# Designs tried in a protein design chat: miniprotein binders against q56y42. Part 21

Target 1, 350 residues: q56y42
Amino acid sequence: CSNNTSNITTFKPLKLPLFWPWQKVKMGPLSVSPMGFGTWAWGNQLLWGYQTSMDDQLQQAFELALENGINLFDTADSYGTGRLNGQSERLLGKFIKESQGLKGKQNEVVVATKFAAYPWRLTSGQFVNACRASLDRLQIDQLGIGQLHWSTASYAPLQELVLWDGLVQMYEKGLVRAVGVSNYGPQQLVKIHDYLKTRGVPLCSAQVQFSLLSMGKEQLEIKSICDELGIRLISYSPLGLGMLTGKYSSSKLPTGPRSLLFRQILPGLEPLLLALSEIAKKRGKTMPQVAINWCICKGTVPIPGIKSVRHVEDNLGALGWKLTNDEQLQLEYAAKESPKSMIQNIFQTR

## First folded at step 13 (miniprotein)

Design s1
Fold by ESMFold2-Fast, scan of step 13:
Structure s1 (fold): chain B 350 residues (1-350), chain A 98 residues (1-98)
Amino acid sequence: as target 1 above (350 residues)
Amino acid sequence: SPEEVLQKLDELFKEIQEALKRGDLKAVRELLLRLWELVYRILEEAREKGNPEAIELIERFFEIFLRLVEAFEYGDMEAFKLLLDELKELAQEIKRAL
């Protein structure tokens, strides 16, 4: 039960900013935990092997995250495979509604969903209706963040303007507390920021692939633009497909469907994996915890996936401490010395 | 023409497979975007001509394509290959409906 020796008045956590879940970071008008969680796997039968029998375990993992002060959960209207499309939103909504840990404080959870830029979403009204459909599946009246899942600038620039207008209308109608984007590069981030600003709508967040395996010139430029414009970077795939977990190496390759990709990338990651392993051992932490902590140290909010209670428990260990500047530099140097990295999403713009 | 469209689609699928065999993931990424762009043009044309059968097939193509993108990002090359083959078959159906 409750800790009866807690004396908040004599322990000043602000003098030791160690990324505890209660040390919230600003994300537009929102206050979010330093790490959130993604729900991509929920309903994904093809790639993760989702089955409805897993729902109780996923709910336990969600409750564990929530009980440990995590308040940011990322989903998308395209998550879930086949007839389970939208299942991630349905499960998240169910878990929030049923949560005993929230005890009627369901509105304290920041739900970030992403609306797909489907080629058939051709009017701002259709995009607003996509938001309403997400709210229905989530069983909530207002989203924390409504996000455009990718930019259409390179192939359908007129559709992009329509989708941006849809984001404006979602905000103006009070369907979302904030708006964000996903897979936007530096040029398009400035353009949407300026567009939204003229309409009185602040751009809250930019979600992009960002990790020790995804620190190319473009990611660094995106981070710089985010810092300049007051946009929070949400870092997805902070563990690089599990390559930063330490379970795999050039001498210990996985078997199964991912083995071909791992054979191509893992041998080029030896300097980074060694640096992660050494720092993890020195700190009494796991390699995933170090990799996630690094993302937080860079001022981003990582959203590792909720897949099991065990994975959530491990990822929560990324909080409550921080890498020194020297440790961060060591990891960054090792990453630059590693000849392989993750490829950017196909929709990430210039 | 439908034959030119099918030829361009076949060329892109072959280039994706060749890039994958070489382990050139950056080339795969760029070719996937080119494939998306090409099929988007086909959808616009199908809408202008008022062809509901073709529109339905093309929308299904995009739904499968997004799964293929997820497989690529997740690193599941077995699922990627399966979905790529499914998209090839669907491209043939689209050609017939045009």
Scores: ipSAE 0.785, ipTM 0.909, lowest interface PAE 1.0, mean pLDDT 88

Design s10
Fold by ESMFold2-Fast, scan of step 13:
Structure s10 (fold): chain B 350 residues (1-350), chain A 98 residues (1-98)
Amino acid sequence: as target 1 above (350 residues)
Amino acid sequence: SPEEVLQKLDELFKEIQEALKRGDLEAVRELLFRLWELVYRILEEAREKGNPEAIELIERFFEIFLRLVEAFEYGDMEAFKLLLDELKELAQEIKRAL
């Protein structure tokens, strides 16, 4: 907890909210903050160097997000490496349960989890049981959003129908308030929307890789379909694994695993990084704040990762202001002029 | 035939290594998806034949494969290469259990 102990009087200064209640975003029956947070790093020993000693710092970062009005947290039943599989859900559940800021208002947090399309999940009942297992790890009685983590249409179309029926049953049984999908392309989004509609279930959200590094024809088409069908796009990797932070160059790469990716992609991002830097400087903002704000201006809900208190503090500065149309166009032209971009997820469908 | 499927598996691992050596990340992405598809077909056949040993090995393959995909997307090519080698060894065990 951060206590400002410089004053001996119990004066509580007025703290303006980072966003107003009318700036909350509708996602089916849900009302969410304009930005959420993802928890992919929680329990990930391989790629993010997770250790249990980090739990206190992660909890502090979570509380900071709550204090600033963030109510959307994204996780997955597959998050956590090896023995720690499911650890992201367990940590999020623990932090929600123990939150001093929430007390009796634990249900105001919108938990969005994703259920892996594992090859052994072959019945709708098994998929409903996956949801129950997530609820158990999270220690909650209902999810905000239950999401299918990826589509099996291209290799197991019969399994996909079973998984869709599982989503329907989760909704009908009241285990989730809304259903969504992840890594669905334009054609599969329309198909699942129509299928769910025949069963009386609205498709609430579509989570895809979306950022200034991932705004290709397919992402724009997905966004158009989402707007037409009343689906909210949740943008993951809004900072491109840190490439849009401005902290790194060919001569200053990140420590650890990302250094190899950055060596290959970062040199091709100079026009975009220059545009981000110039706008950030002009606005008195950081480059990550500008990149996240761009996602929000496009009508998506970005979910940058919670890794530290510092990252949360910085990302929260993406709220409470908006890029002009000219600034958005400047960033988009710079991205188009950059020779490199992010590679699409392998499970991203047509 | 089973021999053709096993040959395709070995070929995909070789193609992934060659694409990675060239730095062709889009080709690596496509080949990883093809590898997932092929091993899924092998799992379906193992289930139909009622082969618990093969099913357990294949399920372990998919768990390691998801870590491989994460390493690829994160850009950890050292972890990617190590996990790819683990999957090759596991693929040989799967062949022997079929």
Scores: ipSAE 0.464, ipTM 0.808, lowest interface PAE 3.4, mean pLDDT 87

Design s11
Fold by ESMFold2-Fast, scan of step 13:
Structure s11 (fold): chain B 350 residues (1-350), chain A 98 residues (1-98)
Amino acid sequence: as target 1 above (350 residues)
Amino acid sequence: SPEEVLQKLDELFKEIQEALKRGDLEAVRELLYRLWELVYRILEEAREKGNPEAIELIERFFEIFLRLVEAFEYGDMEAFKLLLDELKELAQEIKRAL
């Protein structure tokens, strides 16, 4: 006498989405997931130790992101070391093309690539050809977002105007659905926005280093301008190179080449790390999830890096909930009490 | 003058190394940007003179420089130092090709 039966069917629990369709973020003409992923590590042999044997796990991590509703993936034409230059785009394109999860809906993925402001890209035609080369490596007909990787304004202002014309032509030719910029400061953001507007092209996105470790006057001004002009801020390095993971402290430094940087910054982060730990424990979340969620709560779209399946699993836990205003203020106050912050990218403009 | 530009190149490498020894990362950031600007001026001059050998070396310099920027941003100071030394040697080759 038992309710056991020989006709046992596999029970699949109902999978609720991590976010609903109406929680997607407007980014110009695009509708994107509240968090995306960056692919900087893909093909980076020198700093990350990339090997082609890792491709299967990177593909699994990519599929996991797709299965959980992530549709924004950021790459660049300069990503990849030495002979693997462009490898990040090639891998992303391969994974999109082969994806069983997309089932012929490859166009639902928003690919954001960045075109390097190389000193030899001196014509708008060369810049448009950079876009075509990226499309070829990605094996797609149209990008979601075509981005200028950095501004040349302070050393080559005439080159910058040429690169801006290249972005206009990419948009007009339908090679990109939207255009964006990376490492643009407050003054340059207004200038490119106004220039593109005169050409009938909306500026969709501004990608900048933004996190609890990168919340200085410049970041706040960039965010304010983005909000005013209808530009979406894409926040890169939302975990501050791993400083916000809780794995490291002044008494527990990483071994190896990054220990010098961490030794200089970690002793100044104790108030922030404590606040992150307290909120994470209260919420039943990890410190990285809280740090990423904070970026989302500020109205930005963070793009943490895809390095492994476990990394993607953890970062996905940043979705489906929101920090309260009081928790956000607690983190921001703790960040202000912490005397150290991240060094800005060399190409970050005024 | 060309001689003044090349002297400034050597001075910038020295200043970067000294700032790094002090742990002054903001100074390193500023000096790296000044180095990029200076080498861009050298590239413009090489193009005006039609010097293919110098142009090729300078393009390689910028490619390695972007890896140096990535190492700096990633916090890998061992890779940073290795790439900085490589750029310093390449700068001497550029001087000889000019």
Scores: ipSAE 0.776, ipTM 0.914, lowest interface PAE 1.3, mean pLDDT 89

Design s12
Fold by ESMFold2-Fast, scan of step 13:
Structure s12 (fold): chain B 350 residues (1-350), chain A 98 residues (1-98)
Amino acid sequence: as target 1 above (350 residues)
Amino acid sequence: SPEEVLQKLDELFKEIQEALKRGDLEAVRELILRLWELVYRILEEAREKGNPEAIELIERFFEIFLRLVEAFEYGDMEAFKLLLDELKELAQEIKRAL
């Protein structure tokens, strides 16, 4: 009009989060993203072919997860092969410390590590020292979650009590904000919960194999107990070692060391893979996104493995939407009709 | 008896190999756990008798065994077979040290 001066406002699109703050899940005193990431592959030369030349790409994948609101990262003191024992914790610690995205807010990351029930960890003091060693490798002064990696109940019940005392001491000394367990079955989960409660320590998390390939009666019972006792289930292997990605079929088996396992199991998964593919196409999503979203819909916190930027990008697409009850039932029915499922972890207790 | 325990160790290695040849992965899983439990009992006895050489060999056995467990969980049956053979050889060394 009559002013010859223009106030032109260019709208810069705001990057909206993949989930809102109220969609974070409570895990004891912690507030975590609805999905985390596992770092099992980091330092694993034997099974994943880890090389230090991969570190830059892993750091980029880590930063992408942080940028999209992920605050839960799971590792273990046993992750890393041979001379790289503990390398997963060292890499995670380095990435947190160097993160430009965190800018001094390193304590906003929830680090969950797992302490191995090694046969030579025979005192509570040794177990507390395992925690201190993890803190040193991670270069942090406090863990989000300190976890016992597996139960010794079936072969060394007296050792298990010692390890439980170690968890209590870690919590009492302020080395961990929360305590959890991994590979605990329904009976042992109740026992440790009750034991810790008598010592004034809340059991905050139970990490178990849980996916559309691992939803048997025992997993459902563990989930029910978790809900009853206020424990958060962390679901590991939510993609069934990659069998739920849709990249493999009975007509397209992977090459290499895992081909024998896939040859035995994958042909028996056709009903489930077809249901995943159908829902993924209908939703404009990938099969991994549907499989991860199913874990979230069940009230668990899945921790898919962080291996590359592309895998993190894809897995982040599991957030910001929900499967309907009918879609969940369709997947569960297809899983039950599939003649094959994942084999239980060797250390999974009753 | 100690001799019965050592005999059962050899039997478990044979049973694992036979189950693996059949592709019976559930049986392999159960037998691996039984092998872990048996070797743990052997370790306890070696500690009670104060046998440092046997203890060192058995602790090394468990370090390799954890890699075997991880290979099985990951589905790397080639790594599993190589590690199982390594554990079988180390078991013979453990027997000699007991």
Scores: ipSAE 0.782, ipTM 0.914, lowest interface PAE 1.3, mean pLDDT 89

Design s13
Fold by ESMFold2-Fast, scan of step 13:
Structure s13 (fold): chain B 350 residues (1-350), chain A 98 residues (1-98)
Amino acid sequence: as target 1 above (350 residues)
Amino acid sequence: SPEEVLQKLDELFKEIQEALKRGDLEAVRELLLRLWDLVYRILEEAREKGNPEAIELIERFFEIFLRLVEAFEYGDMEAFKLLLDELKELAQEIKRAL
């Protein structure tokens, strides 16, 4: 019954954290899990084939994430196709409201939504009303993070100032706990940070495409600026649209319209896919888990998409461990040998 | 001139199709932003002139355009081509309403 000699004073402490879900990271005034989830697929009939019959499985996937300590969920007011516009927010709101796992603690969930810079949103009041509409769809009184979905600087710089004033008003009115941006490049990120700072509004997050397939000069500059200014980078598409899952290769293309794009890109990814596979095998992990863990190791908060219970189960395995510096370098070297082939969002600024 | 702006619209659709055919995705990205910018300016002019029919068609154009952008980034080239053709047809309707 007793082997009782662990001498604590001679043991070098294991360096923590290991990115456990309960080891929250700061995002402005918020404390969020080291990985969140995105809900882009929810209501997307065109590209994902969403059907309302999927809602029960999506709710189960949401509950599983919540049970495992995930508290950050990213959505947008533009998510959902055709008549289902806003459906992602409606489903997330329903799942939060109905959650047995929360047991009346619905305010512990950090909801991050993104407001589209539609060409007809021309007043700060209209943008505040966009926030109120999102709150209504989500059935909550306050957002964790209110985000501008893209910058209008490249085509309508005067509209952008109006949208920034809308973000200021959302914060001042207590409709959002924090303000963020999406698809902002290095120069524009500094400009909005300074604009908001002079008005007493802290910029808490910058959401950009960031993965082993998207590590261009601009992503590295954005990360550097985020670190300098105390902004948290939220990394979207951390799995490169599924190319980093190991499910697809040049000899095993998806059976759909994406096969044309994958045929052009996948053959150039062989060094990276091999490195991911080798590290995954050595660690007893999956390739998606390694790719997500790498994003967390870089100090970002990745938001892989929720599509199924099994998808969430797999992604949760990205937490509770850490890639070594040597493993990170191996992946980065392999990525550098591979084409950086992810297309930037058309609104991604300088 | 209005005719010059509308001519540039047709030209951009042709350039997008040519760039896509040769697999130049960075050129497609740049051309899509230029198409967005051009149609944004057409919308501003339609508002100044008080043309409700044109405004409605242009707002519909932007709704379809955002789906086109999603298809492009997701890599669904079949959806992209179908939506591009829909936008091309809608652009002709916009020209007639101006």
Scores: ipSAE 0.817, ipTM 0.928, lowest interface PAE 1.0, mean pLDDT 89

Design s14
Fold by ESMFold2-Fast, scan of step 13:
Structure s14 (fold): chain B 350 residues (1-350), chain A 98 residues (1-98)
Amino acid sequence: as target 1 above (350 residues)
Amino acid sequence: SPEEVLQKLDELFKEIQEALKRGDLEAVRELLLRLWLLVYRILEEAREKGNPEAIELIERFFEIFLRLVEAFEYGDMEAFKLLLDELKELAQEIKRAL
């Protein structure tokens, strides 16, 4: 770059990190920040209105996360719409490669990608090739975590075994440092854990919808199994698609495409939103920060989405403090009083 | 029979639209799962018969279907309706190619 470089010889005070190295979370062989970020919106023209003109701000948001110690970034080979399929991986790879903050330490970033269980991925070799294609788009030699995006158990159980063999081969070939799954329910989580264990492959992570709005019996059972088997739960949609931000209520519904979903769920959330608001005010925090901090306090690693510098800046405020046990119980009690919860992913298994 | 499978496909689209109109989101979720499974069976048959035109259309169907699922989970019902209409049109193309 031909930009002027200023050498400041005058000592500038260093900003303290939001968390210390001993506060990093073990995830199999990996050491990750207590919160990561998801890149689902990157390249999503349909639902987020993504345009390439947004890339500069997304890169700034990525650098802000890195500057504050975030080292876990979740993406997927299916993220991006139409001609931009795979664009999320391409953007993440570009930002990692170009990062001035990393200064040649690109391998310190833990990239977690998810491989879609497409109906045409019928051999373990094809699944390994999906991993190689992701590595090419990301411009890296090795993934932190290679994940199966969903289970085919309910409709193509023989395909699932082939995909599991693909995960084994990715690990054995050193293409991924760890393997994980997404949208696996309690029964299938145990089955894949045992399948991989007999082949010498530890199951590192289970990514599932988990939040104050998604803590039903199934989520709690998945968490219990994760704790028992040494699997880290990665919590996606920790803010309930924005419902836990405090921006919306039964008296202040969003205008636009999401209004039907919000009308269905928001009226049942008043006790939870009130509890979040009260704790946030007491702590000098925002409601999203409290909701994310709750996920961290439960021992999960939340991955809220990166959409702007402002979103990253706010979400970073979820780090460096802890909810008390009493505050956690207050939120959980308020959530249980809510008759509504988030609708589960259609591929979420038993 | 192939005709019965294709009739079930048309019925599922209608049931999804009716469930969405009622605001029955759990019914929509269940019907989307049934639609995925049905189209998966159609793909298996197209592969067995060696029909590359049908296979290409069905693979495109699944790619659009995943966008439909994302729209549903995100709660974007305008995008959902648009994609559902695209899938319905594509289903007619698949039917012609079989």
Scores: ipSAE 0.689, ipTM 0.882, lowest interface PAE 1.8, mean pLDDT 88

Design s15
Fold by ESMFold2-Fast, scan of step 13:
Structure s15 (fold): chain B 350 residues (1-350), chain A 98 residues (1-98)
Amino acid sequence: as target 1 above (350 residues)
Amino acid sequence: SPEEVLQKLDELFKEIQEALKRGDLEAVRELLLRLWYLVYRILEEAREKGNPEAIELIERFFEIFLRLVEAFEYGDMEAFKLLLDELKELAQEIKRAL
């Protein structure tokens, strides 16, 4: 009878599923908001121009997300550049600890971190210690989700088995409530699911690049496997690093970071950008809100990145409404007619 | 052989730069993956020989390589070029330590 333990298609009031933040979706043993937020930019000096003077604004953006019912935040032990390696986890931990909105309910936040498959992490004990180091930086006693950041199957299959055993031990020791993976393709996803099941550990989540720019055969196969096996797909880069915001076109390219990527991809996205713009105007929504809402409509949990209060304000408008089946099809047809898509992560397996 | 593996390392750096120059992002992706695999093989050989100096340099290479991958995925060409040059210099240090 609980609204909060139901599939994404379950809703109240009795009309249409509206993806309100309080209409939590199941993610293994966890109950998460229909959209979370990623923190890759936090501590990234080279690609985002991060400075510690930005921390106050980032904390305000975090508090705004909490105030609006967002309870899923994704980070990684590799996020942060140079001497700021691990800084994303440190900032997230600080914001959770200091949160006036939580006021002693810090454990209501679902923290998902990713552990890098570094070539020197060669024992299950080292991988468990990576988890303990993340807990220390985050200043929490238990993670919501502990994730393997990428598969080593293609170059170091014996290391992968060790890392999988590390995930098993994290779960058994109660350091994580659930385990997940990132950048796993369809074949490797089935293999880890079966391995973990043999050890009595359910695979909770699969995080992959998934958006209107990343809905090829591989993404659709991953989604199908997730649905069959009861795994929740966490969709990263749901806005294609900003290409789906409507701020840029073939006639209005960005300057600075992403300019090469945008020059190569944006000219091929005109049909999709037009469809996004038309639906956004019809609905009184922004193009990013439509793109994120589409990911939720597909049964995924998108994690757009937090860079500012403004980004959080806009992204929150992706909740509380739903695209019709016809609008979803219009966007999907426009994406198919667009000759360009996002480049896959180098570590994504088959 | 180890010498052939090190020669292929220099070839991959050249191929990555040429792919970037022509804007072939799929080629850059595949070449980066090949570079990762090649350096992983070099690390395994350094471990087998018990060469701590080479192992430390190769581990530094992987840390910088992950920043390079992030720069590529985010499309930051200035950071990518800077990090690629840093990796080239480090590769020469690794060769001397082997």
Scores: ipSAE 0.682, ipTM 0.878, lowest interface PAE 1.7, mean pLDDT 87

Design s16
Fold by ESMFold2-Fast, scan of step 13:
Structure s16 (fold): chain B 350 residues (1-350), chain A 98 residues (1-98)
Amino acid sequence: as target 1 above (350 residues)
Amino acid sequence: SPEEVLQKLDELFKEIQEALKRGDLEAVRELLLRLWELVFRILEEAREKGNPEAIELIERFFEIFLRLVEAFEYGDMEAFKLLLDELKELAQEIKRAL
């Protein structure tokens, strides 16, 4: 004989993906968090005012991202100004090596670096050596993703074939787990995919400027091709250089170094900024969190920049929830009604 | 001709400055790519002719040019103007070394 003291639950909540950091996204052979982080500002003295005294703050920001399940970090061999060229890779490598949170699990971090298409990188061997130099600066034995930073198709098509052979050799030698490209347009993306396929190398990722400020015909076509070919789109500048943060409006333009760009673009963004603000208020979220969440809803992996602990804290709030289809359409409609958008990277191909 | 290529270099700097004054950022983007393409061809000629002085100056040009591209992408137009002027001076040194 027993008294009924047990609660019988007849209802189970549905387990739906809400872009939690532990709900990994497939990227070729890799499993990555729904959002990563970029390290462009690390070692950039000219544009960001980087100083080595900032390294402790950047390390704290890195650890915060890692503690919250972020495992994708994007860097490049060209990041760092003047004598600090390569400093972004050196700092990332140091932070991974020193991380107490990783403690023997350094291989769980997916490092994506980009190799510059420098005019003096004229042999596949030189490009493989660029990869080896990045591995040395990062203090790791293998990259998650080795990426070609831009296409040379428009000015040096023979150099591009050499660089593509370099990517093939990096993969075949086991220096990278996967290969990707950056700033490749629709036509060139298909060409490299097909080239690599003939060599037995899958194309894992395509990194391009993609945001509510950069969703033109070319971005939509790139996304369509990525979906068709099983390539993951990595979206850079998901916040439009800060224009989507809500700190600035047509009535409150910056007086700093970005003033000309913001004066040209920001007044044309009022419908989009209003829609972002309204959805953010309704959801109890920030405008950057909404803008990043939108990129994830489109099936991309955004890589906002690590600049401070505060910005990492805010951007992490883009995870653990999902915009409705109606909210996504509202933002897309507002973006389309806004007469201005971001200028593409100079190396962005057709 | 070599003289025609060097004249195009001066014209591109002038066109970039004029586009920037108009706030035509799309024209600046296109002209920057044209400038990169032209200087790449000058580098190929310098290597083919075996001119180490010109090669060293041209490689420095590309280093500064990548900072210029970053300034443009980031929207730091004051840094852009300073770097563009530096590249214009370096282009004159390259001409003298050819």
Scores: ipSAE 0.780, ipTM 0.914, lowest interface PAE 1.3, mean pLDDT 89

